# Ledger of designs, part 7: VH-VL binders against V-type ATP synthase subunit D (atpD)

Target 1, 210 residues: V-type ATP synthase subunit D (atpD), of Coprothermobacter proteolyticus (b5y8b7)
Amino acid sequence: MASTVSPNRMTLLALKRRYTISKRGLKLLKDKLEAMVKAFRDLYTEFDRERRYIEELMEAFVELLNQYESETSPAVRDRIRSMQLFQVEYELSTRMVFNIKVPFLDVSLKRMDIPDLYLQTGPAFYKALSVYEELLPHLLKLASLRNALHMMSVEIEKTRRRSNALEYNVVPELERTIKWVQQYLDEMERSQTVRIMKVKSMLEKERGNA
Key: E = the ipSAE of ESMFold2; O = the ipSAE of OpenDDE; V2 = 0.75 times the mean of E and O plus 0.25 times the DockQ between their complexes.

## First folded at step 1 (VH-VL)

Design n8 (framework fv_namilumab)
Fold by ESMFold2-Fast, scan of step 1:
Structure n8 (fold): chain C 210 residues (1-210), chain A 125 residues (1-125), chain B 107 residues (1-107)
Amino acid sequence: as target 1 above (210 residues)
Amino acid sequence: QVQLVQSGAEVKKPGASVKVSCKAFGYTFTGYYLHWVRQAPGQGLEWVGWINPDSGGTNYAQKFQGRVTMTRDTSISTAYMELSRLRSDDTAVYYCARDKYTFTYGDYTYEFDYWGQGTMVTVSS
Amino acid sequence: DIQMTQSPSSVSASVGDRVTIACRASQSISSYLNWYQQRPGKAPQLLIYAASSLQSGVPSRFSGSGSGTDFTLTINSLQPEDFATYYCQQSYSTPLTFGGGTKLEIK
């Protein structure tokens, strides 16, 4: 398994070719990493906006639930809890985020035909139902966005690892090997030049004295 | 020929520190990561960490954080692993190993193509 | 940390036998798995990398397969020098982790 490099001109040419390819690959990986980071930032901004809106809805929902509980007897609350309030439909779709297939779960809520409960509970109940209809789809969207951010974070780290391997291992190794082969060839050429000069010197001495 | 030559066996008291060396021959020292792997008598292999001899950068297994220090001297192509606050369960053969660093499936992987002969570290009272 | 489980922990076989060793990861590691052979009193030696790639100089009787969480090492016709301990190792993420080993013994 040991690679001992044969120091000749063909090997030097092959190493220089590999170096050029590796440098190009590194640039492409760095460009990809930069693009992924920008996409992550945009996705995170969408996530943060969604989170803030959900926080507002959740605060309103909790206040309405507290009013509902204060206005409604335990027996009536138990009866309402037994009712089918919504028809729920789920749709699973796939969104492409920087060539990553990310599952997104969408939910659609349709309010069921509910008996008139105005005399048994206050308006807070109906207001809470309206908030819930808006809240649940946004909660699932937030979960899908969080999952997408996680998946993208994993891919960013893998790409960073690949980039680091090229930059800090493969490219420096090629640079050092090329330098060694080049120095060896340069030394061989200098040795040959010295030999030729000695021969020329000897021939000139013989020609000058003969 | 690629070869990793480690320092000789060490016997230490609990609480002491030990420094193991690994000298590289037959390749460009700064071109390859070096890993340290230990093996307790009769037990399996446990990864300790790696060092990039070019940059001096390191990565240690969480279990050894705060107790292990990896260094290198590029002028003599030698890597070092120092383990402090030794316990009896640190008794093991410590190996250095070269990372082949193969680009596979669009990614670079860790694989240990050449290993040192191992250094036995015995921690006893 | 990714946990690596090897089975069996030991296996007895005769020269000429076909032996299969299994390795399981606690989570998907794609094809980032290596196999090593360790002879008694010696350092480990790389046999297979990237789940199925044979290391230079390793006899063709050794082969690896698998992806995700389940991997196997196969020795098609055991030779006397193959009686050793075998380890799998995940290269997917740090800390790098090894299987518990499989000792191959003469029957």
Scores: ipSAE 0.000, ipTM 0.417, lowest interface PAE 14.6, mean pLDDT 83

Design n9 (framework fv_namilumab)
Fold by ESMFold2-Fast, scan of step 1:
Structure n9 (fold): chain C 210 residues (1-210), chain A 121 residues (1-121), chain B 107 residues (1-107)
Amino acid sequence: as target 1 above (210 residues)
Amino acid sequence: QVQLVQSGAEVKKPGASVKVSCKAFGYTFTGYYLHWVRQAPGQGLEWVGWINPNSGDTNYAQKFQGRVTMTRDTSISTAYMELSRLRSDDTAVYYCARDWEYYDSSYFDYWGQGTMVTVSS
Amino acid sequence: DIQMTQSPSSVSASVGDRVTIACRASQSISDYLNWYQQRPGKAPQLLIYAASSLQSGVPSRFSGSGSGTDFTLTINSLQPEDFATYYCQQSYSTPYTFGGGTKLEIK
């Protein structure tokens, strides 16, 4: 308590207004926090669903890549490494979550027609390309969702800290200060009344009326 | 008997300023916040701002920031609202209203009779 | 800013009828909702504060209910003097905002 307030009616009115505003701010922050936590859960569920699907695709992809390496000569593998297998197009967009702009990176893949490879490698290669076409967009979506969850967690913590400061520090301090100022004003009024009554009593005795 | 009495109707040209008064009776003027609310003909109610008559502190709606000034004179229990750079869409009845501000409650328990401000060329 | 939506915008009723007016806030405002009555050519008058508290001097036929986002004003038995426009108002945060109003007309 470094500061001392002037105990007058103007201060009391100002403190009551600040109390009302602070209480409303607390309710707004608590409502916002509740909504943010629900949004975080929804986003996490989407993230977890994507993660599980990607894990399944990655296991299939690795198995297919191992089979491809066993079925394809080193010379053909070297040639494939230098080829453009896909036409790739990227799109950056934003999603608004509780005043937070979250970037989302999306990708579109179109497989190129590669006649030279039809007889030089096995079916595992073509199966791997199909898995890759599905895997890459989901990997970028997962990364975007992970980033969104991180940004959301930071905002939740900030909102929780602000809510706690209002609930446990600002509002109680205002309540204590209002009570003190009100008690002071009440005591001054009581003291003034006693003083007036004493003066009245003394004047009546001095007058000596029968 | 609580009463808020406002000044009479005003007719102004675009670009002019208008100052509306609201005089309080029957209560301690400095004990309650005063709000200003306007109503364009045939339209609903729009909040303009409030003044704390004790401190002189004010809070204005963003739409009026820079054009409105609220003041008071405690010696005559009167609040004022001055609106500058008037436009035709400022034509409205302007009300003053007393705010019962007690902890978790804020409500306008008494209203002035309203002041018609007409802005026309 | 908190948006306040009233429904209906107008209602026709007869003396003795029960009328209900709804008010919806764009976000939770707890019980920081007030109801006002405005008669033609007159200033608004407070009817209900804190969603359900009847202002002194207001007839008991008026009642308010609700919390959070959905609120209602009920008039149990309409009297001739009740034909007016009714406004809800949130006092949860500045700027204070009003509903669009509900005009109660004679059928």
Scores: ipSAE 0.000, ipTM 0.412, lowest interface PAE 16.7, mean pLDDT 84

Design s2 (framework fv_sotevtamab)
Fold by ESMFold2-Fast, scan of step 1:
Structure s2 (fold): chain C 210 residues (1-210), chain A 125 residues (1-125), chain B 112 residues (1-112)
Amino acid sequence: as target 1 above (210 residues)
Amino acid sequence: QVQLVQSGAEVKKPGATVKISCKVSGYTFTDYYMHWVQQAPGKGLEWMGRVDPEDGETKYDPKFQGRVTITADTSTDTAYMELSSLRSEDTAVYYCARDTEYDILTGYYSGMDVWGQGTLVTVSS
Amino acid sequence: DIVMTQSPDSLAVSLGERATINCKSSQSVLYSSNNKNYLAWYQQKPGQPPKLLIYWASTRESGVPDRFSGSGSGTDFTLTISSLQAEDVAVYYCQQYYSYPTFGQGTKLEQL
């Protein structure tokens, strides 16, 4: 309640309309928050699936690299470390998730055609290259998903804060202000009625004494 | 009844910093985002950024990121836009405009529905 | 960035005639979850700030005459003035708010 509020019928109607709009807005914000939380859970499930898949690929990759190291000489391994095995290209794009602009990084890999590599490194190394081609794009997708989850969590907290402000501050304050204005108008109506009755009584006395 | 009143015209040298104010009245300052928009002479409108007066959160267009700082002072119901490292290309009219960032669910979003009168900033040597 | 392109750059229309301004976005501004187009139209007269005319592509702002109407969805939008009045001479801008706000280059409407 503020002293700047004029306690008249027009103000009362305006406050009641604001109250209705605020209550409807609260309902919609709660619905939005529920939808955002569901979307966050779905995105987290996707993140967790990607993480588990990456863990499986990493396990396979490590096993293949251990096999490769046991089957090759240090001189061959030193030579392989200096080779360009892939041509890598990156592309940045943006997606909208619940009004949030989220950056996504994509990668494309092209294996270089190296003669006799298979004969010198064996099947384990070739399998490792295939696993790496699968692994790198999924690692970047995981990073993008993690970033999206973070940004969505910030927006969820902001929406929750606004919902709480409406529910616990704005709507109760409007209720109190409406009650105050209504009580003031009711009291004015009683005062007006008493005055009218008194004036009527005086007029009847004057007219009747003719 | 809702009004946005901006500070007066500014003349600055290249490399200087300018800070423009936007004082609001007739509504609850913290309920709406405040946007800043640039309009160079004879050209169109370019969004610079916005602030949420409730928590001070800002978002900027990448073109202005690093040079623009938007703030809000809830004790005086005033939003500010500060632009640094001024160039002659920054000569423009700057507007503040009331909006809620894409959130129709607050029940009062309608785009940028109330605008300040504009502040001319001239950058000259 | 979503790029907004208006056509034509300028238009001359006689009083009482229909004026049509087009706006195209580089990507869809329709949010499928709420079926809303995040598109607004503004009117700007010389020496004045822009005035909001239309939001959500077709919803007219309070106080805006009914001769102004917005239509379209996705990437193609139109602002129509059904019967031009002298006070409608201005520059008109479309603006998307699906991502960080971007404006069209503007269409100057003149009386023929």
Scores: ipSAE 0.000, ipTM 0.405, lowest interface PAE 15.1, mean pLDDT 82

Design s5 (framework fv_sotevtamab)
Fold by ESMFold2-Fast, scan of step 1:
Structure s5 (fold): chain C 210 residues (1-210), chain A 124 residues (1-124), chain B 112 residues (1-112)
Amino acid sequence: as target 1 above (210 residues)
Amino acid sequence: QVQLVQSGAEVKKPGATVKISCKVSGYTFTDYYMHWVQQAPGKGLEWMGRVDPEDGETKYDPKFQGRVTITADTSTDTAYMELSSLRSEDTAVYYCATEYSGYDLWDYYGMDVWGQGTLVTVSS
Amino acid sequence: DIVMTQSPDSLAVSLGERATINCKSSQSVLYSSNNKNYLAWYQQKPGQPPKLLIYWASTRESGVPDRFSGSGSGTDFTLTISSLQAEDVAVYYCQQYYSYPTFGQGTKLEQL
């Protein structure tokens, strides 16, 4: 055994107070867990919406790339591959999701000043660049949302474990210990009362008084 | 010596309700939790729930929540387990088992005394 | 819910030889404040109820022979029978009581 509780009134009062606090803490943890699960569902809905939008953009992008390749000579494509088409700007920010700091990477693309290639590439090339400008920031947002979901799932699991420990171990153990201490004190008081009454009765009988 | 004596075997039809008793002797009934454990034929042990005879508080496994009711009668030192809406999957031996309270926080000892078991057969 | 997994599902051991049964929990059953592992071992013979052998992972229940011993901490636990006797042929279960009680699937010990 780690330790044994001394059965006295001060210990009983302390245990009853600990029980009340533990019960309150359990309710708060359960409420927090429910709120976190709801927040997780909302975040997952946003993640799924973002994923579907990216799928649509990817389909459009692939079709435009196929058209560009069919309309452009290998020499022109080689030249374009050597060019810097975009300037990447990024901003790292932190968002609070249910008191959890979650990093978000926001990226924007600015098209570089490139030679007029319309006669060599056609409109499909420029449409593909526009889709890529939209696609890349959404891909990074999806990654940030996925990371947020992972961090939230870890906190949900920790909170669930704490809640379970309180509900199934701490609270029941406090109840059992309170029960034992209460029974012990009740028995001690009954024993003392009986002893006092017996002594008093014997004294009255010995004295012969009414 | 603590001893747990359970009621006899039951045969029930699907949808029926069964109530099993577990009579305690040799201990102060209110000093122990009473657990109920299910064991399907040829399978392992599965905890159903428990009652504290002192105050009637119950805890149930979520799998059985809503179908199981565990009670205790301190006047007869008897615990009961009632299982409703019986299915063929409920065919099993049901055990009652007692767990002693300790003095310190977290002073649990496991299930030290078991009843002889009650076979419940659910068949059409 | 804490999942308990035993290994092996069955084993055969000759009389007088050592039998070893393993039990793994999906999460720690060690309570750090009192340094106790909330793990028990039970023996069940055909047609009989389970019998408590060991609690707190390594404490032998009163009346249990010295040849039975438990060891381990946290998530990995072992029940050892140092010298198998004929009466030890049974199914053995581990059980956690850190949370809602859950049992392992059982290990059938047979005489070789």
Scores: ipSAE 0.000, ipTM 0.395, lowest interface PAE 18.4, mean pLDDT 82

Design s9 (framework fv_sotevtamab)
Fold by ESMFold2-Fast, scan of step 1:
Structure s9 (fold): chain C 210 residues (1-210), chain A 121 residues (1-121), chain B 112 residues (1-112)
Amino acid sequence: as target 1 above (210 residues)
Amino acid sequence: QVQLVQSGAEVKKPGATVKISCKVSGYTFTDYYMHWVQQAPGKGLEWMGRVDPEDGETKYDPKFQGRVTITADTSTDTAYMELSSLRSEDTAVYYCATDLYWGSEYYFDYWGQGTLVTVSS
Amino acid sequence: DIVMTQSPDSLAVSLGERATINCKSSQSVLYSSNNKNYLAWYQQKPGQPPKLLIYWASTRESGVPDRFSGSGSGTDFTLTISSLQAEDVAVYYCQQYYSYPTFGQGTKLEQL
């Protein structure tokens, strides 16, 4: 703060050093922010691609479920609901994006062998199972990507706030303080020079008269 | 006497790059920031950025970030402003300007005469 | 960004009369530690670069006639020309330098 700083050469040097470090830090922080925003856009593009693919799979799945319902008696549908059609395993992994730990949930599906179903329902059931095998991993990937985007947005906001604080508060404050100290020192030096010149002038006049 | 003398008018096609000079005299070039200001025809003033001739450090307004490059040549006491990917809305008078009283405050007591840049097909 | 808004957009005043131009900032441009308002006023005549009239809201630049005065603090500022002369017909701009510089849209001063 200009009013709380001692206006001397050592303070000016210290402020200039802090200014240089702050400017370099701001540049690095802005470069990091730009890189994070780019990574966010790339991740959003992947998210949107997954979302579109899932929409196509969901449309196919719904059509196949409707066909299955029309081809399968209520008793057989009730029996199928009570069966374990898949062995499902979940695995949580962590990925690093700009030193942000982002959790990703992966799933593996193993279809159970149920031979007696081949005689009780139509081909739409098996096609639906195949679509579900593909759909569920993509749904979990979409959820993981959405979570990654959320975490990235939070970190981008924090970095943006830090960058803005440096750019619009800290660095300008240092510039103002440096200028105030420099101006004060320059005024003091000019005042001292004027005093010295005045004394010199007086001395020369006195010597001329002696 | 302090003078800021800018290069002459330019006519450019869309997509081109323009580079304007501002030659200074009458003061120590490295002691003061040099700023560039855009003024579209019949419109207000917009700060583009500045350079510190002592170390070449630059600051730019986000609107021009990525398209503007401001440089200083201490051997000729000349500042430059280069604007790339020109659009018709870049047609404007461009000024170099500085503050010689405080040196790092962003108000301007000395201005160049201005350089008209016309961007037309 | 600090947005500077001037009023009026244009003003017609008779020779010898008072002209008043207002400038408002979207945020305070008063720096509490040094108690200075980071605001400047410029005059621009056709075909010429802007000319600094006032800095620190109320400090008149050397060589500027004493009929020009600046006042205000924080977010509300005024440029006053106490007795309009023919040579004062121009566009006037306020500018903040509390953050990176932004200018008002300008006020065109004409002789009535």
Scores: ipSAE 0.000, ipTM 0.399, lowest interface PAE 20.8, mean pLDDT 83

## First folded at step 4 (VH-VL; framework fv_anetumab)

Design b1 (from a10 with heavy chain R59E T105D; at its last look DockQ between E and O 0.40; V2 from the best seeds 0.00; counts 0 for: pae O 4.5 > 2, unsure alone 74.9 < 75)
Fold by OpenDDE, look of step 4:
Structure b1 (fold): chain C 210 residues (1-210), chain A 126 residues (1-126), chain B 111 residues (1-111)
Amino acid sequence: as target 1 above (210 residues)
Amino acid sequence: QVELVQSGAEVKKPGESLKISCKGSGYSFTSYWIGWVRQAPGKGLEWMGIIYPGDSDTEYSPSFQGQVTISADKSISTAYLQWSSLKASDTAMYYCARETYTVYDDSSGTFYFDYWGQGTLVTVSS
Amino acid sequence: DIALTQPASVSGSPGQSITISCTGTSSDVGGYNYVSWYQQHPGKAPKLMIYEVSNRPSGVSNRFSGSKSGNTASLTISGLQAEDEADYYCSSYAGSDNYVVFGGGTKLTVL
């Protein structure tokens, strides 16, 4: 920047303005970044909690399925696989995460009333259904949280890039350029002063000799 | 909701000291610059200075440099404007305002005041 | 020093469109996009109407618009309403000391 800038007072003022703006902006961006990172961590904590809960449910679910398989004939299981066991309702909602609109998919499961199903499948199957009813919404929530984390990550990176650009490129460049221009102007002023003094001295000498 | 609430009207005599306050809420107080703006009766807006509560970085208008002191207490999300010795000419409405920064793609930006306090009327009369 | 000059007063009839100008003394009025406009009703705090020359904050009527040409920024109010009667101030950064400068304000009267 220094090599391309004309060293004059107007340029100096403009540079100082940019410098001030950049510094103020940098403060804001840093704070924003910190806030975003915090929000990200909080969201991650939530994500992790959901993940752990889902893992527990999955373990229980698998165990119940194994029991179900042991208690039922293949024919019955095939029949069950072809049945609509749930009516599923979906609702799209949005959650604001640090000014980011994140879509969430809420699922409501309604168990279908199937005659003689209990007699054919047994208690393990119904317990499995119950676990599934709990599990599915959480799985979707987990997916939404994952998406939210991703979106936030992208925004954090964008903000970080902007912050870094200001901090490590723009501001230092402006500082260097300002310093250079200032030094140049100071030198020019000094030179002018010296010239004036020399002229005065010459005039005084001429007067003294007259 | 972002809100700036200023202290009540003040009636003072010349020579007295005064400190008025501006409390921010609904946002991260330490993350935004707070500016003070003076408006004399029947006159226009005058920028006095700004403070960044996060680190108390303060800038003054040349016209107000040394005339007033801007400070902040981040623990209570409050910015202050104070005079050591009031003058009759200090009679005015004083506004605090939040300064917001927009960053462009080229890393440049601009500032504007997006939220304002309700103002504090300061009357200095003998 | 950068100074912003506004007309002292502007008037218009309901339904009309009016424009308030803000002219900087320098060709660099705080940069190309550093102009903001504020509305102030009597006894009330200023309200941000336009920032960055032409952007409207949330909640501001689309009747308000901003533009810039050269060293002159303009606030245009279309479909003038009685409620628009107020003082309007432009602002920008002053180049010499890096401080905010306000215009002298324009009193808008709705006839």
Scores: ipSAE 0.022, ipTM 0.595, lowest interface PAE 4.5, mean pLDDT 86
Fold by ESMFold2-Fast, scan of step 5:
Structure b1 (fold): chain C 210 residues (1-210), chain A 126 residues (1-126), chain B 111 residues (1-111)
Amino acid sequence: as target 1 above (210 residues)
Amino acid sequence: QVELVQSGAEVKKPGESLKISCKGSGYSFTSYWIGWVRQAPGKGLEWMGIIYPGDSDTEYSPSFQGQVTISADKSISTAYLQWSSLKASDTAMYYCARETYTVYDDSSGTFYFDYWGQGTLVTVSS
Amino acid sequence: DIALTQPASVSGSPGQSITISCTGTSSDVGGYNYVSWYQQHPGKAPKLMIYEVSNRPSGVSNRFSGSKSGNTASLTISGLQAEDEADYYCSSYAGSDNYVVFGGGTKLTVL
């Protein structure tokens, strides 16, 4: 569609300024997008590492629970289920990633003073407690990392959409409008030059013939 | 540390071709524009053109469009300024400079040269 | 088209303050915060001293400050030192065919 702007030199200068700034904005946005994607990949690597470690801990934990059940009578297992084995403390913190505020939930486990059970159960019970102390903080870290990845993916998509709008709509439209205004002004200038030259030629002919 | 290192001084005759270089280090070379600025003997600074190495997008000053070619090789973080046929009037110090910019909206922002190369002296004489 | 106007020379004594002006139009200096200032010692590359009218890069002395009023930007150097003796160039975006315009330069002499 034809430009809706007035084709004059002031408008041309304003359009050229907007074009220059819009192109820099596009480059900045593309660089930001690339940096965000790299940060997302790094965070995903951390997430995957945590996931694999948790899988390893879960496998060990299940094995230890099976040993515990085989070594411990039903009455003792019922008593242990009613005991408070850990004191749990939660701390909510915020991590900043590319101006995105990401909540992280940290957990601290402190083993409670439990009665000596060495005559009532085997070593698998105490090994299972140690694994659980390590497992729970990692599980909450994994959840926090997953949430961070989700929030980053949303921001990456928004940035990508802005970048695409600039690259495929705004910048090309400015290029077309500038070209149209420049052509109009060039044609106007050429028309005026031809007219001046014609008048000059007529005047020179009159002087020569007089 | 951000650094721009330019090629050494050149002495040429009119009509000869020349290609000078500017190597960037200490930053993401493809994320910044590289400008070329000329300074004739005893004169001020004159902007020639600029390139974005990430996609080789170039902009030239009208005075230098068609007179020089600006290019970049991102694999070696190097920008180039090239003449097909030198003139005596091309005798000058040539600087490369990295452009840093901030954009606030579609019609406002700022851009400036934050790091400069040491310069390449080009002397064209017969 | 219209280049930025700077005085050809300015002088001052050690410890004194001096100001260098840079005058353009509403399409460059007056329209936006595009002004930057560069220091150039003889035989050396220019160095960025001020950007966005009044901002200093890391490593630039707080003796250097920038300001703008209408179509005129100013670089002020307080507590003049011998090493401040150099050529100073202002620069701004031009809405014309030139992407960047430089001022003619001001030679600062420290007496």
Scores: ipSAE 0.267, ipTM 0.618, lowest interface PAE 3.6, mean pLDDT 84
Fold by ESMFold2, look of step 4:
Structure b1 (fold): chain C 210 residues (1-210), chain A 126 residues (1-126), chain B 111 residues (1-111)
Amino acid sequence: as target 1 above (210 residues)
Amino acid sequence: QVELVQSGAEVKKPGESLKISCKGSGYSFTSYWIGWVRQAPGKGLEWMGIIYPGDSDTEYSPSFQGQVTISADKSISTAYLQWSSLKASDTAMYYCARETYTVYDDSSGTFYFDYWGQGTLVTVSS
Amino acid sequence: DIALTQPASVSGSPGQSITISCTGTSSDVGGYNYVSWYQQHPGKAPKLMIYEVSNRPSGVSNRFSGSKSGNTASLTISGLQAEDEADYYCSSYAGSDNYVVFGGGTKLTVL
């Protein structure tokens, strides 16, 4: 009554075809999901390595800033705050991660030529500038990696939903429908055989009577 | 960045054996089906069969069942097409192609070839 | 005796729109969304242009579109350009078998 499927041989073959295609598709999606998760883990390892390196650089940078403050008068520190110490050069590029184009920001710094600071501050200032020159590119790389991880997580979620729909909804419903149609057709064929046998029996009686 | 690189052109005599290769890179080789497609000179494309390198599950076109062998070595990301005894009618260009699956909704989906190798010309004569 | 029938050739002038047909049955074209289209330039491997009847993969010009009506799928190329001159193949799953079949191919000539 609620069935949307006509139980005939053509319909049965069509259902079996769709079942085979769905099972092949499920196999692919499950293995693809596993590969995506591995690629995500590899990218996370790179992210974690960058984060730890940045933590080391930040510790060094803070120590140098503290020393700079002890070596440099407040008036000179205020002057330095008003100066442009670096020119930031950057290039937007893309990196392919498991068929996803992920934007990456490649950054380099050029230290501006600033006259007349060596007498007003100690060596910690220049050492801090050197650490910052390395720190900023790594921070921006970390931001790019974090974004890449997010983009991958979205694609993994989409693939998981597709795989679950096939595995728990589409394939089981096809299996049940195929079984129902097969049983219906088998019953119809059995009934026809009984009718044929009965007709043959009746015809044999008529021939014997003739 | 997905790439399928096939072995070079072959010139053979009838009755000889041949194994041509298709090496996949830039993707998870074991997670996609690889199909083989034949194109005889001046003719159209003919699907020969597919393999899933992850478990070597293989399907053949009825036209090619028993006439060729499709195999894969997942340790080197390579699929193979092999003849035990070539015929002159086997002269053709042979392509490998990666087959992927998409789902339109929960009730439909299909396979299609999204990346193709450059082809291997097999000539069987004399 | 190919399951998918395509015209042998079609031609058009630059800027024109042309349509290539692929006719099958309800078991391969009409009842399912299994049709794909491939472009092949001379001496080159085929390239996927359309999948699932009407979807374009990344990197394929929006001048290419696909559709289906009844048992006939169509590839339409608008704003025809010289680079479009190639062979075009449709594909689908054939009949009750679970194997891929290609159409016979259509040679597009740009005048």
Scores: ipSAE 0.260, ipTM 0.634, lowest interface PAE 3.6, mean pLDDT 84
ESMFold2 (binder alone), look of step 4: mean pLDDT 88; pTM 0.913

